# VH-VL binders against Alsin (ALS2), part 9

Target 1, 196 residues: Alsin (ALS2), of Homo sapiens (Human) (q96q42r690to885)
Amino acid sequence: GYIASLHELATTERRFYSKLSDIKSQILRPLLSLENLGTTTTVQLLQEVASRFSKLCYLIGQHGASLSSFLHGVKEARSLVILKHSSLFLDSYTEYCTSITNFLVMGGFQLLAKPAIDFLNKNQELLQDLSEVNDENTQLMEILNTLFFLPIRRLHNYAKVLLKLATCFEVASPEYQKLQDSSSCYECLALHLGRK

## First folded at step 1 (VH-VL)

Design m14 (framework fv_modakafusp)
Fold by ESMFold2-Fast, scan of step 1:
Structure m14 (fold): chain C 196 residues (1-196), chain A 118 residues (1-118), chain B 107 residues (1-107)
Amino acid sequence: as target 1 above (196 residues)
Amino acid sequence: EVQLVQSGAEVKKPGATVKISCKVSGYTFTSYGMNWVQQAPGKGLEWMGWISAYSGNTDVAEKFQGRVTITADTSTDTAYMELSSLRSEDTAVYYCARKGYWGYFDYWGQGTTVTVSS
Amino acid sequence: DIQMTQSPSSLSASVGDRVTITCKASQSISRYVDWYQQKPGKAPKLLIYAASSLQSGVPSRFSGSGSGTDFTFTISSLQPEDIATYYCQQSYRTPYTFGGGTKVEIK
């Protein structure tokens, strides 16, 4: 059903929000608090990444809360609230992806000073857990790339869930068309942003 | 990685029923819809119908209504198309094709040839 | 039902030529047109989706454009392996409908 698919979306959104919050609190915030992170340019680019990441995290949290509130308060089976929320995230995702791409193009995490690299190495097990990288022989830089591209992978998940929601409506209905359009938008954005 | 494997060629008499299978692998079966397409010898592609592997909802083209049944078995990751009351004009290659996010058919089965003859 | 009118039904061109195929929908379908290539004895292969998006693994010489009712598919430099029948399809609404196909041959 429709309600079951909405509960799936709400549950996975809450889970994703929790993961992004952990990355922000346990990795990004401590990292940026270190003295002598690198050159001024590198630090500025990383601060931009963190800023855009924080904004995206906030919006994901608000979306999850909105979905949960709607499911609790509404007895009706059908809603287009998911479609309305899809366009809100497009700019935030694009700005985040632009910031991480700019940081990586300019040398990325490899350009960080020794204290920052040491911090990341000491937290490698946490980074692997957060990125869901199971191969313990995976290099630190590859773990970091996987971790900071999780939002792009989430866009694919949004597309899939929206497509499942669409199948709960008759194909000729306006609801089906709107959910299909929303799904396609997220998938297209994910493909566009996933190419460096 | 993604594969759609169809059952083998069938030869049927007029009035018989044929059931074609499409077994999938390499993706989550319930995340995508499955379409069925007919191609008569030397002719173009004609859409027959679609099923959501998630909901079980189907939509069947008017030409095939009453004769086509589309089903999906989530325990075996297999979609089926059953065509009854076969006529000589049903002689064709039948394809299953996965419905992608934009509604396009991104992966196709190899095709199943059905010949209807007296 | 949405009718897809594809033209030409057949064309002959030389290797290296620019080949253009058109498809017209009987009503507005936004961007929901897809293009397929079918070689003899083979299943169709998706080349372009959502009017202009290139499918992964498909050569960049293939492109699509258009919106609403009028759509164009282009092969910028025809290669011998491109000899096939090409189909447009609307994925806007069921029943999904295909164009009549364009057979592309080399002179």
Scores: ipSAE 0.000, ipTM 0.435, lowest interface PAE 18.4, mean pLDDT 83

Design m15 (framework fv_modakafusp)
Fold by ESMFold2-Fast, scan of step 1:
Structure m15 (fold): chain C 196 residues (1-196), chain A 120 residues (1-120), chain B 107 residues (1-107)
Amino acid sequence: as target 1 above (196 residues)
Amino acid sequence: EVQLVQSGAEVKKPGATVKISCKVSGYTFTSYGMNWVQQAPGKGLEWMGWISAYSGNTDVAEKFQGRVTITADTSTDTAYMELSSLRSEDTAVYYCARLRYFDWLPFDYWGQGTTVTVSS
Amino acid sequence: DIQMTQSPSSLSASVGDRVTITCKASQSISRYVDWYQQKPGKAPKLLIYAASSLQSGVPSRFSGSGSGTDFTFTISSLQPEDIATYYCQQSYRTPYTFGGGTKVEIK
């Protein structure tokens, strides 16, 4: 049902927000604080990734809080961000995914200087846990790739939840059509960003 | 008032199966998840798994995979935990505990516990 | 899996004393730690959730703090009815894991 699917969305959004907050505070901020990270170009691209990541993290936190307020009945959000295709929300996902793709295309984490690589190796267990990679023999670069593409995976999850929400309505209803359209939007965005 | 009421104590032989119930009242059963926690005599708390009462989706801890089945019956507002192939080390108190989907998932209400003794 | 290391395993204190228990997570769990009180023969009772939020009906002498990997639970003025074993638990992700517990006794 509708409310149950919203509970699932709220729960997973809060967990996702927590995970992104940990990546930001434990990995990205300490990493960017190191001396001699690499070339000017590599550092600039990574700083762009961190900036877009922080903005996305903030908005996901707001969305999770809005869902919780709605479900508690304490303070109903004026707008359920994911359902209304907020331009700010979609733009933040697009900007982040574009920034990480640009960073990786230009050589990514492999081109970082030794102090950065040493930092990442020291935190490999944390990175593996955050990325949910179960194979302990997975290479560091694969772990990092999985971790930083989690937001794209989350877009697929949004699309899936929206499809589940649509099944709570008559096929001929405006509600069904809107939820189907929303799901298609998130799925198309995920495919577009994931293949770049 | 919110209540989680568990079935009574069980004494089982090694190799048997035990099924414990947790009947809820005072809230909407399908709005919360239900966790199961094991506590061996004189030992700490160990999470076994949970179920979404609405969807029926479950997650079971690795240690209990293949032996534990968690189910929910929305017609009777009752969650169940079934543990098979019982061994002496399964002697423990088993608790059900409600999962709040809000406020970072604390276990805010617990059943009174069901003692399971496995002896020959 | 996230491991929760709790210390001390036991402590003895006098009525009115400040009691402090610590819990360390093997990885960052943000603020997603909860604290439970368990009296002999009874089910655990939630005292603190999300590191620092006091559960309704719980006396104000109980408090929690911390974030990331290091968490602290405090009883500001120990009372006789506080004799119990206390457990931390991470609610960050499944499998949910508990600390080993701290047995609090009055000397």
Scores: ipSAE 0.000, ipTM 0.447, lowest interface PAE 14.8, mean pLDDT 83

Design m16 (framework fv_modakafusp)
Fold by ESMFold2-Fast, scan of step 1:
Structure m16 (fold): chain C 196 residues (1-196), chain A 118 residues (1-118), chain B 107 residues (1-107)
Amino acid sequence: as target 1 above (196 residues)
Amino acid sequence: EVQLVQSGAEVKKPGATVKISCKVSGYTFTSYGMNWVQQAPGKGLEWMGWISAYSGNTDVAEKFQGRVTITADTSTDTAYMELSSLRSEDTAVYYCARGSYYYGMDVWGQGTTVTVSS
Amino acid sequence: DIQMTQSPSSLSASVGDRVTITCKASQSISRYVDWYQQKPGKAPKLLIYAASSLQSGVPSRFSGSGSGTDFTFTISSLQPEDIATYYCQQSYRTPYTFGGGTKVEIK
């Protein structure tokens, strides 16, 4: 039902926030604190990625808290933040995905200086765990790509949950239409941003 | 209906510590972040740091690192800002302000005046 | 840190005048700028968030525009109760930073 789907959204948002927080604190922050990361351009692009990632992480954390409040309060589905496509929430996903794509197009992690590459290799097991890559033979660059594209995977998850929520309403209702439209929006954005 | 109520004015000597409280009502405390802002007499606004009431994570401006501690107590819906090693230049009004999911600090406490004098 | 340069520092205008305040970021901050009003002896009040969104309960004479590095705040028809200091603030990256403020006085 409706409440079960909202609990699923809240639970998965909480787990996703935890994972992004770990990436931020254990990978991005230590990486950027290293001396001699690479060229000025590479460092600036990576700093932009980290900045957009931190902003997205903050918003996801606030969304998770809002969902918990909603489930224990008396707020209605129309109050869900994810229904406001083209809002700052959706824009923050777009800005992050644009920043990581720009970084990767310019050569990405392969352009980092030796100290940075050494740091990533030393933490490869952690990176693999965070990315949920099960194949132990997966190369570092593939693990990093999987890890930093997790927000795009989350857009697909939003679309799926919104579709489940929509089925709890009559097809002719305004609630059904809003949830269906939002689901389509997140799915289309994920496809657009996931293109190489 | 949504309110942030801060503790009363403080007069401290140089080297002392001050702890300001910000008690919230009218909303779910853990659904928003809490910012702390300093305003020296006749001067502009300066951001000190924030805390997520949900996670307890904090970010603090470099100027205040090592001297400021920001905490949140979910059992009493109260945020705290503690500033140590007080100097005369810390004389200011201190505000707590709720951080919205849509950005902006949409609800502010009334302010707490801290005077540091010998 | 991102620096917010706000101008002018002060202005005097007549009731009914259009008042414009500008804010320039030292780097691109997308739409992550908010505008606040502070009346003497009072806490600041949010007027505009995300560059152009009007906060609920705020009169429609207040508006904001801009993206990237250049932002503008406008009062279309100044009223006596608008005497205050106005601040821009970026929330693109911590530490969040405020502009220096613009003191608005009525002639």
Scores: ipSAE 0.007, ipTM 0.507, lowest interface PAE 11.7, mean pLDDT 84

Design p01 (framework fv_pozelimab)
Fold by ESMFold2-Fast, scan of step 1:
Structure p01 (fold): chain C 196 residues (1-196), chain A 119 residues (1-119), chain B 107 residues (1-107)
Amino acid sequence: as target 1 above (196 residues)
Amino acid sequence: QVQLQESGPGLVKPSETLSLTCTVSGGSISSYYWTWIRQPPGKGLEWIGYIYYSGSTNYNPSLKSRATISVDTSKNQFSLKLSSVTAADTAVYYCARDYGDYEWYFDLWGQGTLVTVSS
Amino acid sequence: AIQMTQSPSSLSASVGDRVTITCRASQGIRNDLGWYQQKPGKAPKLLIYAASSLQSGVPSRFAGRGSGTDFTLTISSLQPEDFATYYCLQDYNYPLTFGQGTKVEIK
């Protein structure tokens, strides 16, 4: 049902926030604190990635916190933040994905200085756990790509939950149309951003 | 046919609280969002906030610290209170119904009531 | 907040004229835009929702177009009852914001 789908959205949002917080605190923050990361351009691009990642993390945290209101008092579909404030989500995800894509196009993690590469290799097991990569023989750069494109997978998850919510309404209803439209929008963005 | 009618004092003193009520007749207040919109004389429209019949509200950030919208489903009414008023709050106040549940479009409006803030 | 800018602020027209009013959003709002008509001393009236959907009872001479940031309202053959002020409203995100209005006056 409707409540079960909202509970799934809330539970998975809190879980995703926890993962983003771990990436920020255990990988991005320590990495950026190293004395020699690489060229000025590479460092600036990575700092932009970290900035956009931090903003996205904040949005996800706020959303997770607010979802308890829908479970305990507010059940109106149009008051759902991801639906009414979709511009905040689409813009934050797009800004983050643009930053990571720009970083990768300029050479990405492979162009980092030795201390940074050493840090990442030392933490490869943690990176693999955070990225949910199952194959232990996966190369470091592939693990990093998987990790930093996790937000795109979350867009796909939003689309699926919105489709589940839509099935609770009549096909001709405004609720059904809006949920279907939003689902398609998040799915389209996920596919578009994931093609790099 | 559903109709909306605003009521309340036409004159409010500076620093006092402006209080308006919208009465819904010819239909149920349930299952709709209800909104307040104001228009200072000779100027454009400003959205104040909404209330869903269950009591859920949202406000324009410019007015959030002063505005309170409430609903009384037993009387088929919803109300606006705006505290600490000044001359800048002088406006025609409209209540309106949001017809769509996903889209915000106001298909039904009260006639509007002029509230003048003056000593 | 999303800023809505209308152009022109006012225009003078004759009965039978084709009138076009524009509305620009400061950011993308998809098709979450409505058009409202207000006659002097009266409450606004909904004409168009979702950028292009005509409200029941509104004459077919009114048409809305656009998506994203740029929107237009067209009146194909202006009638005497169409002299009014027209407002656009974005309903994409809170707070809901109106354009400043376009007054359509008799020449």
Scores: ipSAE 0.000, ipTM 0.437, lowest interface PAE 15.1, mean pLDDT 84

Design p05 (framework fv_pozelimab)
Fold by ESMFold2-Fast, scan of step 1:
Structure p05 (fold): chain C 196 residues (1-196), chain A 119 residues (1-119), chain B 107 residues (1-107)
Amino acid sequence: as target 1 above (196 residues)
Amino acid sequence: QVQLQESGPGLVKPSETLSLTCTVSGGSISDYYWTWIRQPPGKGLEWIGYIYDSGSTNYNPSLKSRATISVDTSKNQFSLKLSSVTAADTAVYYCARDLYYGSGWFDPWGQGTLVTVSS
Amino acid sequence: AIQMTQSPSSLSASVGDRVTITCRASQDIRNDLGWYQQKPGKAPKLLIYDASSLQSGVPSRFAGRGSGTDFTLTISSLQPEDFATYYCLQDYSYPWTFGQGTKVEIK
């Protein structure tokens, strides 16, 4: 069913928001508060990553809240942000992924100065937990890469849920076509960004 | 370092209810999807269903009328009940964590527990 | 439900061999495919997710390829610990369905 699929989307969105919020509050903000992070270029790229990450986190939080309100009978027309405001979602994910890719292409976390590397090593257990990396011998840089590409994996989940929601409608209906098209857009973006 | 362990009776009579519990250690059951998978002797794997810590469930349609999955966050456990069992339900039953928000990426798994349905 | 067909059902190989096993979905599942390894008497272990992404701790000799309906798992240089049964799983649509398995046994 439609409502059951929306409950699944709402539950997973709230959990994803909590994870991104933890990354922002416990990793990104403390990291950027350090006095010597690296070169001005590296710092600027990392600040761009943090800015786009924060905007994406906000959007995901709003989406989770909207879904919860709809499911509790508020009758809010804006509850399906991934469908009704898909351009906003696609743009926010694209902006974030572009920022992290630019940072990594320019050397990424390996170019950070000692205080930053020391901070990350001190928090390696938390980073490993947040990234859900189960191999305890995994290197710091691999953990960080896994962690900061989590939003790309979420795009696959949106595509799956949208496709499942589409099956609740007649194939000839406008609803079916909209959900199918949106699913394809999220999956296309995920494939292009995830293969990098 | 999350570990899962199945427990329950190894023998169930036909027409009765099969009851299994999975105990999660080394991490919280909260914030994850948890799943049950079975494997009849000498055969392949069959997904049974999943549960979220909120109680939200989804089941394989072939088992939906008989299967119930529940979660007890205070005990860090989740359970499977399968009613009206027959010899076809004889299998090794595994519990597993869904690694990434209901994506079907299962890690870790419990060791499995054999349930034989016989009179 | 989406039917997953694996081939071959079994194969015999020697240490050092390159082995390839295939998995075919009855409909387009994009990249929503995982590979699992099961050794006798043990629970399955996740090797590859999202068709080609290697799970942490899994040796680089394992590689997944494919999209849509046709997928392969390749072991580039078979080791003694790789003799096992391998299963594919589609996680595109509920119910999630496994292939019937491919047994890799020593020649």
Scores: ipSAE 0.005, ipTM 0.457, lowest interface PAE 14.0, mean pLDDT 83

Design p06 (framework fv_pozelimab)
Fold by ESMFold2-Fast, scan of step 1:
Structure p06 (fold): chain C 196 residues (1-196), chain A 118 residues (1-118), chain B 107 residues (1-107)
Amino acid sequence: as target 1 above (196 residues)
Amino acid sequence: QVQLQESGPGLVKPSETLSLTCTVSGGSISDYYWTWIRQPPGKGLEWIGYIYDSGSTNYNPSLKSRATISVDTSKNQFSLKLSSVTAADTAVYYCARGEYWLGYFDYWGQGTLVTVSS
Amino acid sequence: AIQMTQSPSSLSASVGDRVTITCRASQDIRNDLGWYQQKPGKAPKLLIYDASSLQSGVPSRFAGRGSGTDFTLTISSLQPEDFATYYCLQDYSYPWTFGQGTKVEIK
């Protein structure tokens, strides 16, 4: 039912927040602290990725907290962000995905200097676990691409949960229509960002 | 805090139209369903219908032919009109707030008694 | 429309008693059931939503259980302020329908 679908959203949002926090603390922060990371341009692009990633991580944490508060008896929290197409939330997803795409188009992680590439190879098992790549023969660059495009996969997950929530309402109701519209919005955004 | 207050006539004659207004204070009318529920003296509760701030409505089929709910976002009010009233429409009428994604009513007005008699 | 039937229609209890009231839906409503408390002359107050979720500010002695067609509200240790009429409401399908109410009276 309705609360079961909200529990799924809250649980998966908490897991996603935890994963993004781990990427930030164990990969991005140590990586950016290295000496001779790359050219000035490459470093600036990566710093932009890290900045947008940190903002997105924060907002996902806020969304997860608001869902958890609702499930623990704070009803007003549940309509926040995802259900009302908060521009701040959607813009943060778009800004992050644009920054990582720009970084990758300009050569991405392959343009990093040896110390950075050595760091990434040393942490390949962690990167593989965080990216949910099950094939141990997967190349490092493919693992990194999968990892840093996880937010696009999350947009697909939002769309799916919103469709489940819609089934709780009569097809003719305004609730059903708005949940359907919201689901379509997240799916379209995911498809648009995935093409980049 | 959010508060709801019903207002309207205490007495309505049979065959006439009952008109009630609910004033919302302490919060915006946006993003919630606003609901009318009634209770005849000594009896149980009956859901009448709701309106969203966009003007979208849904009614109990038993009352749909007679009931009209409207919203005035500029006044932070919503209203109920019930036509062709009879003695069976004598009840305490409550306005209440429903969350957009649930049919649960978390804030209620105090209720207003409407008596239908000659 | 979905018919909601409560049992018993009335019961007498003493402070400290465990009180259980039942609500039955005429068809499967999953977990889409709420419980309301109404004191004489007052508006109803939401106690429980989605069958078992306690509304913020409601004492932990109130507990809801059930799914599908059979639901219960339990008050584990009845307090003086709990003497009231209790209503269930299904919000699975329109029209939203209430049970007829269960009055909890002093012995």
Scores: ipSAE 0.006, ipTM 0.444, lowest interface PAE 12.7, mean pLDDT 82

Design p08 (framework fv_pozelimab)
Fold by ESMFold2-Fast, scan of step 1:
Structure p08 (fold): chain C 196 residues (1-196), chain A 121 residues (1-121), chain B 107 residues (1-107)
Amino acid sequence: as target 1 above (196 residues)
Amino acid sequence: QVQLQESGPGLVKPSETLSLTCTVSGGSISDYYWTWIRQPPGKGLEWIGYIYDSGSTNYNPSLKSRATISVDTSKNQFSLKLSSVTAADTAVYYCARGYDILTGYSYFDYWGQGTLVTVSS
Amino acid sequence: AIQMTQSPSSLSASVGDRVTITCRASQDIRNDLGWYQQKPGKAPKLLIYDASSLQSGVPSRFAGRGSGTDFTLTISSLQPEDFATYYCLQDYSYPWTFGQGTKVEIK
């Protein structure tokens, strides 16, 4: 029902936040702390990716905390942030996906200098675990691509949960319409970003 | 056409546990919060607590040590147990449905008829 | 806990009169206030939620106003079926608390 679907949203949001936090703290921050990462252009594009990734991670963390507060009966937290601030979510996901796509199109991780490539190879097992890649023969660059496009799958998950929430309301209600519209927006964005 | 009906003993002895059940008909117990409210004879209303269909509860601090609310989604019922009762617990007990709008509105849109519980030796 | 004080405790009025009941919260509760009507021997009935929103099926002669700490319920033209006790309820903070009630009786 309605509260069960909110528990599902909260649980999966917390898991996703944890994964993004691990990527940020164990991969992106150490990587960007290395000397001689590559050309100015490559480094600038990677810094943009890290910036957008960090902002997305922060937003997801705040959303998870808000859902937890709502489920514990804090009235001030009862507005669903994903609905009330849907443009913020859509923009944040779009900005991140645009930044990673630009980085990858311009040569991506392959254009990084030796110290960066060495770091990524040293952490290949962790990258594989974080990306949920099952095939041990998968190349490093394919693992990285899978890892950094995980946020697209989360958009699809939002759409599914919002549809579940909508079924808790009368079809003629304003609540039903708002939830259906939001679900369609998240699904549309996921499909659009996934087709690139 | 949602209807709520309270049931339970009308007389409880001091120090015993008061037990009431609310049966919901005409609608699902899922997707709402369900609440207990009481009214001593000739007095005003006092909120006791609520429960979501998930089992999550919140209680009036004045009653938290004695009150337990539970829900049985399969029977479309929820219940109140209040331990260690005294004459001060004599009241009409109401069950009610809370409508929780996504924007944070909370209100009780359907009520049971109420059941009088007298605490007497 | 937030204390809700209603005024007056009782009032006498005639059919056709304009009746105003007030409710004061001990702290800012925004718009998180509802009004309930209770007739003798009956369960309370929701009239107004979110301070000013009329519940479906409730006659338009009932109106709620206010925000923050000061709230009013107005009945613009009292009908015979409106003689009852009226309660305000804040749902801003736990525990949720009712006012002591205002009894509207025949003159």
Scores: ipSAE 0.000, ipTM 0.458, lowest interface PAE 11.9, mean pLDDT 84

Design p12 (framework fv_pozelimab)
Fold by ESMFold2-Fast, scan of step 1:
Structure p12 (fold): chain C 196 residues (1-196), chain A 121 residues (1-121), chain B 107 residues (1-107)
Amino acid sequence: as target 1 above (196 residues)
Amino acid sequence: QVQLQESGPGLVKPSETLSLTCTVSGGSISSYYWTWIRQPPGKGLEWIGYIYTSGSTNYNPSLKSRATISVDTSKNQFSLKLSSVTAADTAVYYCARSPYYDFWSGYLDYWGQGTLVTVSS
Amino acid sequence: AIQMTQSPSSLSASVGDRVTITCRASQSISSYLGWYQQKPGKAPKLLIYAASSLQSGVPSRFAGRGSGTDFTLTISSLQPEDFATYYCQQSYSTPWTFGQGTKVEIK
C-alpha cells in the first residue's frame, strides 16, 4: 500500500543520502584540497561539479528527513510527501548532471594533475564499493563514471516509486494525475540527461 | 501558530535597491519554500521567487536579473532585494509559505499582511 | 510561462446566489491549480488546492472542478463575507502564475 511505498521511498532516500555524503566527504572534499591542481578549465569544472553535488546532497538529505517526519506524524496539514517535477529537486538534478557531463566532455578525471590521479588510485577500493561495481577488474575511469552518474539512476527509481504511489489512488483523482505527471517528468529527465 | 510579517522601507527612490525582510514566528523555517509575491495597486498578483532553507532559489524570469532572495535560519527570517527600481515596482509586497511536499508544493498556505512599497523621488 | 485567464473580470451577485468563476490555462496543467480569496486591504487566502481539494477551515460552499486547461470555482450559496476578488494560480511549473482576478461585488 501507500504507507509501505512511502516507507520504501524514505528508506532508499536515506541510503542514497548516506552514499552521496560519503562521496562528498571521502572523495570530493579531499580531492579538491590537494596541492598543485592549479586553476585550469578542468579544475574549475570539477569545482562546479562539487558545488552542484553538495547542493543535491543537502536537498536529498532534507527530503529524506521530511519523509521520515511525515511518516512519524509530524506533517503539514494533509500534505503528501512526494517529489514534484517543477520543484527545486529537478532543477538541482539537472544542474548537477549538466556539470558532470561538461566536466567529462572536457577531459574529465583523466586530465587532472598527478596528485589527483594518485589519490583516486589509492582509494580505488572505496570508489568501487561506493559505486557498487562488483567486477574487481573494472578500470578506475569506469568506476568514477558509474559513481558520478548514480543520481541519474536515482531519477529512474523516483519515477518507479511515484507510479507505485499513484496506483493507491482513484484514476480520476488529482493525486493520481499529479503522481503520474511527476513520474513521467522524472523518467523523461533521466532519459534526456542519460543521453547527454 | 505560524505567522509571517514583512518589514522594510515604505518609500524607495528610483535606481536604488528595495530591501524587505519577512520574519517567521510560531514555527521553524525548515522544509518549506519561502516566497515573495507582489501586487501593484489595483492590479493582480505576481510571483517574484522562492527560497528553500538550503539557500536554493528560483526566480520569475522577468525579475531574475534584479531579484535576490536570502534566508537567515538563525533569525527565522528571509529577505528580498530588488535592484534598480522604477515606478513599475510600486506594489504591496507579500511574503508567503509553500509546503515542499509534491501535492501541496506551490500552494501558498500562510501569508504576511503585506507591506506597501512606493518608488518615487 | 503559463498564462492564466479568468472569466468574468467582475460580477454582481446577491446573498444566497450561486456564483461560478472560470479559469483557463494556456497549456495543460493537470490538476495543479489553486484558488485564492482576497478581501480589500488583506492578503490572499488559500481556498482550494489541486483543483478540487478544500483547504482546512474553508466553508463547504466553495467547490473547485476541472483538469487540464479548464477550471471552475463555484460558491453554492453566497454569504456576505464572500464579496471579494478571487484568483486562480497554477503550480504545475515555475514561474508560478496567477489569473487576473474576478471581483465578486454586491448587487
Scores: ipSAE 0.000, ipTM 0.457, lowest interface PAE 12.9, mean pLDDT 83

